# Designs tried in a protein design chat: miniprotein binders against q9bqp7. Part 237

Target 1, 240 residues: q9bqp7
Amino acid sequence: VPQNWFPIFNPERSDKPNASDPSVPLKIPLQRNVIPSVTRVLQQTMTKQQVFLLERWKQRMILELGEDGFKEYTSNVFLQGKRFHEALESILSPQETLKERDENLLKSGYIESVQHILKDVSGVRALESAVQHETLNYIGLLDCVAEYQGKLCVIDWKTSEKPKPFIQSTFDNPLQVVAYMGAMNHDTNYSFQVQCGLIVVAYKDGSPAHPHFMDAELCSQYWTKWLLRLEEYTEKKKNQ
Key: E = the ipSAE of ESMFold2; O = the ipSAE of OpenDDE; V2 = 0.75 times the mean of E and O plus 0.25 times the DockQ between their complexes.

## First folded at step 24 (miniprotein)

Design Qk9 (at its last look DockQ between E and O 0.84; V2 from the best seeds 0.76)
Fold by ESMFold2, look of step 24:
Structure Qk9 (fold): chain B 240 residues (1-240), chain A 100 residues (1-100)
Amino acid sequence: as target 1 above (240 residues)
Amino acid sequence: SPELKKELVQSIEWLAKEVEELLRMGDPWYAIWMARLAVDFAEDTGDPELIAKVELLLAEAMIKAGDPRAREIIEKAKKIAEELGSPELIEEVEKVRKKK
């Protein structure tokens, strides 16, 4: 029901990287520009109900922790997420050694949480890499492109301090993944495409992370929802 | 406040509809995630019919995902339905139980 439908996959691209490609993962730098990011689009097109539930969650946290406690909590969540991504980039990069890594990054429950997932990850093709959909005009910074159990995926790493989802990052996570996928598949910086997605939620206490695999059919269904959000964003900007 | 509780209930009902859509799309894992969130907010309302409704959605998602813990969730919803004496809710519990 988007007025301007566009396909998520590029039929003229291979879904298998060339064997002669360098084994070093791609890391395309993010360029500062005026076109919107995936996360900006999603944040600015939240429904009234999503906004209300997020605010309700924040008020419950403030009641429990106090305003300053809540600010510290959210700052620590972002810092832990940043450290987790740094650790994963280091672990998954073939050109780094343990001597070059910050050993404090490897001392986290989140890293313990994902160990069983990492043993099934191979063929890393991109890490912390920018993507741009050159036709639909949006950008993103994806976490990882690698094979998971033999299937090439856009992989999104999430941290959670409790078993319950962190509400702000939960509502639209599959849309974020497919938006990155669509952008990569139509970005001239990449010579291959990806048809599957993986969302991995790691836990602070080291409990085993849960992998959520999204096959091509499911990704296509979420892609339609992403296109509606992008269309809504564009309409809002036109009326400002 | 009464207005805040009304908006919370409406937002949970919206979230429950999102869970139903996820089940129709064939994504029971993400449906479980979103249903757990709906249950958490529903408990905050103190509305037992709403709590049971979202628990049944969680159980349905668990059944589709092959999660055996659906049984325990169904029993929670059954207890609520019997305490309320709601024929509609009792029927909904039975429909979900038979899917298991």
Scores: ipSAE 0.752, ipTM 0.886, lowest interface PAE 0.8, mean pLDDT 85
Fold by OpenDDE base, look of step 24:
Structure Qk9 (fold): chain B 240 residues (1-240), chain A 100 residues (1-100)
Amino acid sequence: as target 1 above (240 residues)
Amino acid sequence: SPELKKELVQSIEWLAKEVEELLRMGDPWYAIWMARLAVDFAEDTGDPELIAKVELLLAEAMIKAGDPRAREIIEKAKKIAEELGSPELIEEVEKVRKKK
């Protein structure tokens, strides 16, 4: 049990999204503060087993691609991920902002992969927006807040080159999502609450993306795990 | 190296526990992802028994998720079990198959 328990959901916020469909998705800029990011907390609190798994994966990739090949691969994966997020932001943004759609960004296997998911996405509330949990003292940049199949979700978009899960793209992802949910639900910049999470794994070959839906109950379970990671991070920082 | 194999086995055991926890939590889809990782690392050990055990765990997660690919995974595990001639593993395969 976390020592510093804090709820993922804000009882002061109505579960019903206020009917004011914001005509424009929120995009709060990430401020570079001394506040740790969700990603930093998760990275610094990886278990020895997680670290080992990542290192073994890296070693296998280096063996297959060579050192230079692996560097190139890593750079390409990062670039592809960035382009995919930019393309999604463009797709999910209101049409008035679409005037500068680089058509080349839309011609990716990843975009093809998520098409069936995008059909079920509506009511976009935020895109590439910073969230801060003031009490728990962490920050993050969430990809998307939208309705998926009529349920308001924090959506996290991931890319996978192979149908095999990349450990980097799936490990701790549920914790990342609930961390963003909890932060958003208590961030004064947001007037609404999210109760669900969605991790979408897009595939490079255009095969149908996998939607991992997290209901409120599952989110609450992962939230407990997130709080434990955050406590561990805080303890490690006090001892440094 | 024997040391590497030991570390791999420990990591696979950890992943297996995580899969079981995820299944208990009611997240069979994420359990599938973790089980697939476990399979990949089991393959790195070259231990067919370990591979088969982890494949069965993957199959269990797939069954709980309603993933039709469970059939293929069970058949892979069955083939390994038969090749090893392990009565215990064959029994485990049949137990998983009965859950489908």
Scores: ipSAE 0.699, ipTM 0.868, lowest interface PAE 0.8, mean pLDDT 89
ESMFold2 (binder alone), look of step 24: mean pLDDT 85; pTM 0.841

## First folded at step 25 (miniprotein)

Design Bm1 (at its last look DockQ between E and O 0.25; V2 from the best seeds 0.00; counts 0 for: pae E 4.2 > 1.5)
Fold by ESMFold2, look of step 25:
Structure Bm1 (fold): chain B 240 residues (1-240), chain A 86 residues (1-86)
Amino acid sequence: as target 1 above (240 residues)
Amino acid sequence: SPKEKLLKLIEELLQSVEWLLKEAEELYRMGDLWYAAWMARLALDFAEDAARLAEETGNPELIRRAKELIERAKELIEEIERALKK
């Protein structure tokens, strides 16, 4: 149980954005500052079991590919993830034309993988947008805020290669989503709030992506876990 | 020595699979479907790799253990994915 609980939702905000006029999705720029990012907090508070699993995975990959081969592999996986997010931002932005897209990004198996999810996504409110929690002192960069099957969600897009599905960055994705949600709900750059989350795991071979919907109750449960990680991070900072 | 290192790697992979599946089953029972799925899918990946490596050794016990764990992982993944769609 966290020592210093803070609510994920802000009762002074509506989870129903106004629909009077069409608008461009928000893209708040990420400002470099002293407070830690969500990803830094999660990286610095990995459990011993998470560290062990990552080390075992790395050793297996190095055995298969060699040290230089593993380095190239991890760089390529990061590049593919970056290109996937760029493609999704382009697809979901109503202000961009198809001519402004990189056609190679649109032809990936990952984009094919998410097509059935995208048909259920509408009402995009934010894309690649910074969030800050002033009280809890953390920042993040969320992928997307949009409606999924009628529910306004913080949406996070992840890639997976089926034979080698999981890199450390995907393990704590539910905590990333709720950390972004909590920050957005208390960030003065945003006038609305979000109570649901969605994690979409896309596959390199184009197989149908798996959506993981998180309702408000589940988000509250993960929020408690996030607060514990943030508290652990703060304690480690005091001892360094 | 290379054969000894290969046998050690296979045994470590199989032990990791068993641990991951136990954790995934517990998380599934508690309703934490995200972490259950993550653990089960990693377990399948390790089990498939262990099976490939075990075939290279010709050791029938290692091959049998790896194949049984592959089937256990596949069944658990199917169950978790069915729960996620509901």
Scores: ipSAE 0.200, ipTM 0.610, lowest interface PAE 4.2, mean pLDDT 82
Fold by OpenDDE base, look of step 25:
Structure Bm1 (fold): chain B 240 residues (1-240), chain A 86 residues (1-86)
Amino acid sequence: as target 1 above (240 residues)
Amino acid sequence: SPKEKLLKLIEELLQSVEWLLKEAEELYRMGDLWYAAWMARLALDFAEDAARLAEETGNPELIRRAKELIERAKELIEEIERALKK
């Protein structure tokens, strides 16, 4: 049990969007603070086993691709991910804010992959927006808050080159999602709360993306695990 | 020795596979079937890696352990995938 228990959901906030919610998605900029990001917390609290597995995966990839090939691969994966997120932000943004859609950004297998998911996405509340948990002292940048199949979710978009899961991108993804949920639910910049999470894995070849839906119960379970990771991080920093 | 280093690596890999399987089982119990399946598939991939490395050493015990973990991973994947189809 976490020593510093804090609820994931805010009982003072309504699940119902206030009719006055602006039609425009929120985009709160990330402030450079001494406050750790969700990603930093997760990276610094990886288990020895997780670190070992990542290192072994890296070694295997270097053996297959060579050192230069692996660097190129890593750079390409990062670039593709970035372009995919930019394209999604453009698609999910209101038409009035549509900067000239670089048609080239929309011509990707990843965009094709998520088309069936996008059909079920509506009521976009936030895009590439910063969240801060003031009490627990962490920050994050969430990809999207929207309704998926009528349920308000924090949506996290992931890219995969192969149907096989990429170990780096998926290992702590559920924790990342619930960390964003908990922060948003207690961030004064937001008037609403979320009870569900959604991880969408898009595929480079355009095959249908996989939606991993997290209901309120599952989110609560992962929230406990997140709190433990956050405590571990805090303890490590006190000893540094 | 290079051989000793390889043996140590295989042992660490086998332990990591066992850990992944336990995590997958926990996720399965939590009802996170997709993520459980993902973790179990990772376990399988690394168990197969361990088996290949073990074969290079010629150590029958390491080979046996790796093969056992491969089978456990496959069984768990099948179980989780059956649950996903329900």
Scores: ipSAE 0.684, ipTM 0.867, lowest interface PAE 0.8, mean pLDDT 90
ESMFold2 (binder alone), look of step 25: mean pLDDT 89; pTM 0.885

Design Bm2 (at its last look DockQ between E and O 0.83; V2 from the best seeds 0.70)
Fold by OpenDDE base, look of step 25:
Structure Bm2 (fold): chain B 240 residues (1-240), chain A 86 residues (1-86)
Amino acid sequence: as target 1 above (240 residues)
Amino acid sequence: SPKEELLKMIEELLQSVEWLLKEAEELYRMGDLWYAAWMARMALDFAEDAARLAEETGNPELIRRAKELIERAKELIEEIERALKK
């Protein structure tokens, strides 16, 4: 049990969007603070087993691709991911913010992959927006808050070159999602709360993306695990 | 020796497979079927790697352990995938 228990859900916030919710998605900029990001917390609290698995995966990839090939691969994966997120932000943004949709950004297998998911996405509340948990003292940048099949979710978009998820991106993804949920639910910049999470894995070849839905119960379970990771991080920093 | 290093690597890999299977089982119990399946598939991949490396050493015990873990991983994947279809 976490020593510093804090609820994931805020009982003072209504689940019902206020009718006055702005039609424009929120985009709160990430402030460079001494406050750790969700990603930093997760990276610094990886288990020995997780580190070992990642290292073994890296070694295997280097054996297959060579060192230069692996660097190129990693760079390409990162670039593809970035472009995919930019394209999604453009698609999910209201048409009036007609940033010239770079048509080239929309011509990707990843965008094709998520088309069936996008059909079920509506009521976009936030895109690439910063969240801060003031009490637990962490920050994050979430990809999207929207309704998926009528349920308000924090949506995290992931890219995979293969039907098998990339080990680095998916291992702590549930923790990342609930960390964003908990922060948003207690961030004063947001008037609403989320009870569900959604991880979407998009595929480079355009095959249908995989939606991993997290209901309120599952989110609560992962929230406990997140709190433990956050405590571990805090303890490690006190000893540094 | 290079052989000793390889043996150590295989042992570490086998331990990681056991850990992954345990995590997959926990996730399965939590009701996170997709993530459980993902972890179990990772366990299978690493178990197969361990088996290949073990065969290079000619160590029958390591080969046996790796093969056993492969079967356990396959069984768990099948169980989780059946649950996902319900």
Scores: ipSAE 0.493, ipTM 0.775, lowest interface PAE 1.3, mean pLDDT 88
Fold by ESMFold2, look of step 25:
Structure Bm2 (fold): chain B 240 residues (1-240), chain A 86 residues (1-86)
Amino acid sequence: as target 1 above (240 residues)
Amino acid sequence: SPKEELLKMIEELLQSVEWLLKEAEELYRMGDLWYAAWMARMALDFAEDAARLAEETGNPELIRRAKELIERAKELIEEIERALKK
């Protein structure tokens, strides 16, 4: 249980954006701050078991691919993830026409993989937008806020290569989502709040993406785990 | 020595698999069946890794522990998969 519990939801905020909200999704710029990012907090508070397992996985990959082969593999995974996020922002932006979007759409298995998900996404409220928790003092950059099957969600897009079961950074992905959610719900740049999360895992071969929906109850349970990680980070910072 | 380093690695790997199974069980109790299954499958992968390494040593206790973790992971995966079908 965290020593200094704080709620994920803001009772002073509506679950729904008001009718006067702009039609263009919010894109709050990430500012230079001394406060920690969500990803920094999570990286700095990994358990010794997580660290060991990631190192063991890395060594097995290096044995299979060689050191240079592993570096190329990881660079390609990163590049394709970056391209995927750029393509999704372009597809979901209302500023682009269908004709322009179609001509510039990146061909990839990942985009094919998410097509069935995108048909259920509407009401995009934010894309690649900064969030800051003004009380707990952390910052992040969320991928998307939109309705999925009628439920307003913080949406996180992930890429995965089959058949390997281990996805880098997947250990803490739900914590990342709820940390962004809590920050957005307490950030004065946003007039509404979000109570649900969605993690979408897209596959390189184009297989149907997995939509992992997190309702408010599940988000609250992950929020407790996030608060513990933030407390661990803060304590570590005090001792430096 | 190389043998002592291998035994130490296997011990740490077995302990990390136990940790993964505990994490998967917690996710299962939280109702996050997809992540619970994913973590249980990752535990199985590392348990099989530990078993292969343990067989290289010929140490019966390490082999037994790795095989026990393989069976625990398989049983947990089956339980979670049954819950997912409901």
Scores: ipSAE 0.812, ipTM 0.940, lowest interface PAE 0.6, mean pLDDT 85
ESMFold2 (binder alone), look of step 25: mean pLDDT 89; pTM 0.886

Design Bm3 (at its last fold request DockQ between E and O 0.87; V2 from the best seeds 0.85)
Fold by ESMFold2, fold request of step 28:
Structure Bm3 (fold): chain B 240 residues (1-240), chain A 86 residues (1-86)
Amino acid sequence: as target 1 above (240 residues)
Amino acid sequence: SPKEELLKLIEELLQSVEWLLKEAEEIYRMGDLWYAAWMARLALDFAEDAARLAEETGNPELIRRAKELIERAKELIEEIERALKK
């Protein structure tokens, strides 16, 4: 249980955008400054077991691919993820036509993988947008805020190779989503709030993506875990 | 020595798999069935990794511990899968 609990939701805000909200999704620029990012906090508070398992996974990949092969694999995974996020931002931007989109961005198994999910996505309110929790003093860059099957969600897009259960760089995907959610709900750049989360796992081979929906109750439970990680980070910073 | 390093690796791996299974059980208790299943499948993968390493040592204690963790992971996955079908 954290030393000081802070609410994830803001009771002074509606969970539905009102009719006067902008028709273009918000894209608040990320400011490089003193306060830590969500990903920095999570990276610096991994348990020794998380660190060990990540290192063991890397060793196995190096044994399979060789050191040069592993570096190429890592670079390709990063590039594929970057291209995937760029393509989704382009697809979900309502002012762009098909002609304005990079043809190569739209050609990937990952984009094919999410087509079924995108049919259920509407009411896009934010894309690749910065959030800041003014009280808890952390920042982040969320992928998307939109309705999924009628529920307004913070949506995080992930790429994964199918079918192997390889370790990804973050054990903490749900914590990342709820940290962004809490920050958005207490950020004066936003006039609405979000109570649900969605993690969409897209597959390289184009197989249908897996939607991982988190309702408000589940988000509140992950929020408690996030607060503990943030508290641990703050304590480590004080001890330097 | 190389043999001593391998035994240490297997011991740390077995302990880390046990930790990961406990994390998966917690996520399962929270009701996040998909994420719990993902963590349990990851634990199964590492338990199988430990079993392959333990077989190379011929150490029956390490082999037994690795196979027990494989069975624990499989049982957890099956329980979660049953909950998902409800």
Scores: ipSAE 0.828, ipTM 0.949, lowest interface PAE 0.5, mean pLDDT 86
Fold by OpenDDE base, fold request of step 28:
Structure Bm3 (fold): chain B 240 residues (1-240), chain A 86 residues (1-86)
Amino acid sequence: as target 1 above (240 residues)
Amino acid sequence: SPKEELLKLIEELLQSVEWLLKEAEEIYRMGDLWYAAWMARLALDFAEDAARLAEETGNPELIRRAKELIERAKELIEEIERALKK
């Protein structure tokens, strides 16, 4: 049990959008502060086994692709991910804020992959928006907050080039989602609460993306795990 | 020696796979079938990697342990997949 327990949900906030919520999705810029990001906390609190497996995966990839090939692969994965997020932001943004949709960004296998999921996405409230948990002192950049099949979710979009996922991008994904959820639910910049999470894995070949829905109960369980990681991070920083 | 380094690598890999399977089982118990299946498949891939490396050493104990982990991973995957179909 975490020593510094804090609830994931804010009892002072309603799940219902206030009628005054702007029709435009929130996009709060991430401020570079001394405050650790969710990603930093997770990376610095990886278990020895996780670190080992990631290194082993890297070594296997280098054996297959060569060092230069692996660098290129990694660069391409990051670039494709970035472009995919930019394309999704463009798609999910209101038409009035749509800068000229680079039609080339929309012509990707990843976008094709998520089309069936996008049909079930509505009521977009935030896109590429920073969240801060003021009490627990962490920050993050969430991909999307929207309704999926009528349930308000923190949505995290992932790309997979191969059927075997990029291990680095998949470790602790549920923790990342609930960390963003908990931060948003207690960030004064947001007037609403989220109780569900959605992880979407898009495929480069356009194969149907896999949605992983996390209900409030499952999110609460992962939240406990997140709090333990945050405590571990805090302890490690005190000893440095 | 290069052989000793390989043996150490395999041992650490086996331990990490065992850890990953335990994590997958915990996640399964939490009710996250999707993520449990993902972790179990990852464990299977690394267990197969361990088996290949163990075969290169000719160490029968390492080979046995790797094969055992492969079977455990497969069983867990099958269990989760059965649960997903209900």
Scores: ipSAE 0.863, ipTM 0.957, lowest interface PAE 0.5, mean pLDDT 91
ESMFold2, look of step 25: ipSAE 0.814; ipTM 0.943
ESMFold2 (binder alone), look of step 25: mean pLDDT 89; pTM 0.882
OpenDDE base, look of step 25: ipSAE 0.731; ipTM 0.887
OpenDDE base, second read of step 27: ipSAE 0.792; ipTM 0.926
ESMFold2, fold request of step 28: ipSAE 0.820, 0.827; ipTM 0.949, 0.948
ESMFold2 (binder alone), fold request of step 28: mean pLDDT 90, 89, 89; pTM 0.890, 0.887, 0.887
OpenDDE base, fold request of step 28: ipSAE 0.861, 0.863; ipTM 0.957, 0.957

Design Bm4 (at its last look DockQ between E and O 0.83; V2 from the best seeds 0.78)
Fold by OpenDDE base, second read of step 27:
Structure Bm4 (fold): chain B 240 residues (1-240), chain A 86 residues (1-86)
Amino acid sequence: as target 1 above (240 residues)
Amino acid sequence: SPKEELLKLIEELLQSVEWLLKEAEELYRMGDLWYAAWMARMALDFAEDAARLAKETGNPELLRRAKELIERAKELIEEIERALKK
């Protein structure tokens, strides 16, 4: 049980968006400060087993691809992920704000992969927007807040390559999502509350993306795990 | 020795597989079937890796342990997959 308990949901906020919610998705810029990001907290609190497995995976990949091949692979994964997020932001942004859509960004297997998910996405409230939890003292940049199948979710988009999936970002994805949820629900820049999370895994080959939906109960369970990681991080920093 | 280092690696792999299986089981109990399956499949992959390495080193005990973990992982995957179909 976390020593410093804080709720994931804000009882002072309504589940229903206020009529005053802007029609335009929020895009709050991430400010660089001394406050740790969600990603940093998770990276710094990985278990020995997680670190070992990641290293082992890396070594296996190097054996298969070579050192240079692995570097290229990693760079490509990163670039493809970035382009995918840019493309999604463009797709989900209101048409009036869309300057020249780079049509080339839309021509990817990943975009093809998520088409069936996008059909169920509506009511976009935020895109690439910063969240800050003032009390728990962490920040993050969330990909998207939108309705998925009628439920308001923090949506996190991930890319996967077959047959060799990128393993580095997969372990703590649920924790990342609930961390963003908790921060947003208590960030004064937002007037609404989210109760669900959605991790979408897009595939390079265009095969149908996997929607991993997390209901309020599951999010609450992961929130407890997140709080423990945050406490571990805080303790680790005190000892440095 | 290179052999000793490899044996140590195999042992660490086996321990990590056990950890992954525990995590998968926890996720399964939490009701996160997708991530449970993901963790269990990872466990299987690394257990098979350990088995391969154990075979290459000619260590029957490590091979036995790896094979046991492979079977455990497979069973867990099957259980989770059955739950996903309901």
Scores: ipSAE 0.771, ipTM 0.918, lowest interface PAE 0.6, mean pLDDT 90
Fold by ESMFold2, look of step 25:
Structure Bm4 (fold): chain B 240 residues (1-240), chain A 86 residues (1-86)
Amino acid sequence: as target 1 above (240 residues)
Amino acid sequence: SPKEELLKLIEELLQSVEWLLKEAEELYRMGDLWYAAWMARMALDFAEDAARLAKETGNPELLRRAKELIERAKELIEEIERALKK
């Protein structure tokens, strides 16, 4: 149980977005500052077991691929993830001019993987947009805010390679989503709030992506865990 | 020595698998069935890793512990997957 509980939802804010306001999805620029990011907090508060398992996984990959092979593998995974996010932002954003899109960016197994999800996504309100929790003092960069099957969600896109799907995801993906949600709901740059989360796991081979929907109750349960991680982070930095 | 390093690795791996299974059980209690299953499958993979390493040592106690964790992971996966099918 956190020492200083704070609500994930803002009772002073509507959960119904105003259609007349959002003609273009929000893209709040990320500003350099001294407050920690969501990903930094999660990285700095990993348990001993999380750290050990990640290192064991890395050693198994190095055994399989060699040192240089592993470095190339991880660099390519990072690049493909970046390309995937760029492609999704392009697909989901309106065009001010009729520019030719990069066809190679759209010809990806990951993009094929998410097609059945994208048909259920509408009402895009934010893309690649910064969020800041002004009270709890953390920042993030969320991928997307849109309706999924009629529910307004913070949507996070993840890539995974079969046959190695399980360590590619972070242990704390749901905490990341609810941290972005709480920040957005308490950020003066946003006039609405969101109560649900969606984690979409896309596969390199084009297999149908998994939509992991998190309703408000599940988000509240993960929010408690996020607050504990943020509290741990704050305590560690207090003694440095 | 290489033998001492291997024994230490197996012990830490077994403890980490136990931790993964506890985390999967917590997610299951929260109702996050997909993430619970994902965590339990990760535990199974690392438990099988521990069993392979334990066989290299010839240590029957380490192998027994790894096999028990494999069984526990399989049982948890089956329970979660039954709940997913409703």
Scores: ipSAE 0.810, ipTM 0.941, lowest interface PAE 0.6, mean pLDDT 85
ESMFold2 (binder alone), look of step 25: mean pLDDT 89; pTM 0.893
OpenDDE base, look of step 25: ipSAE 0.717; ipTM 0.881

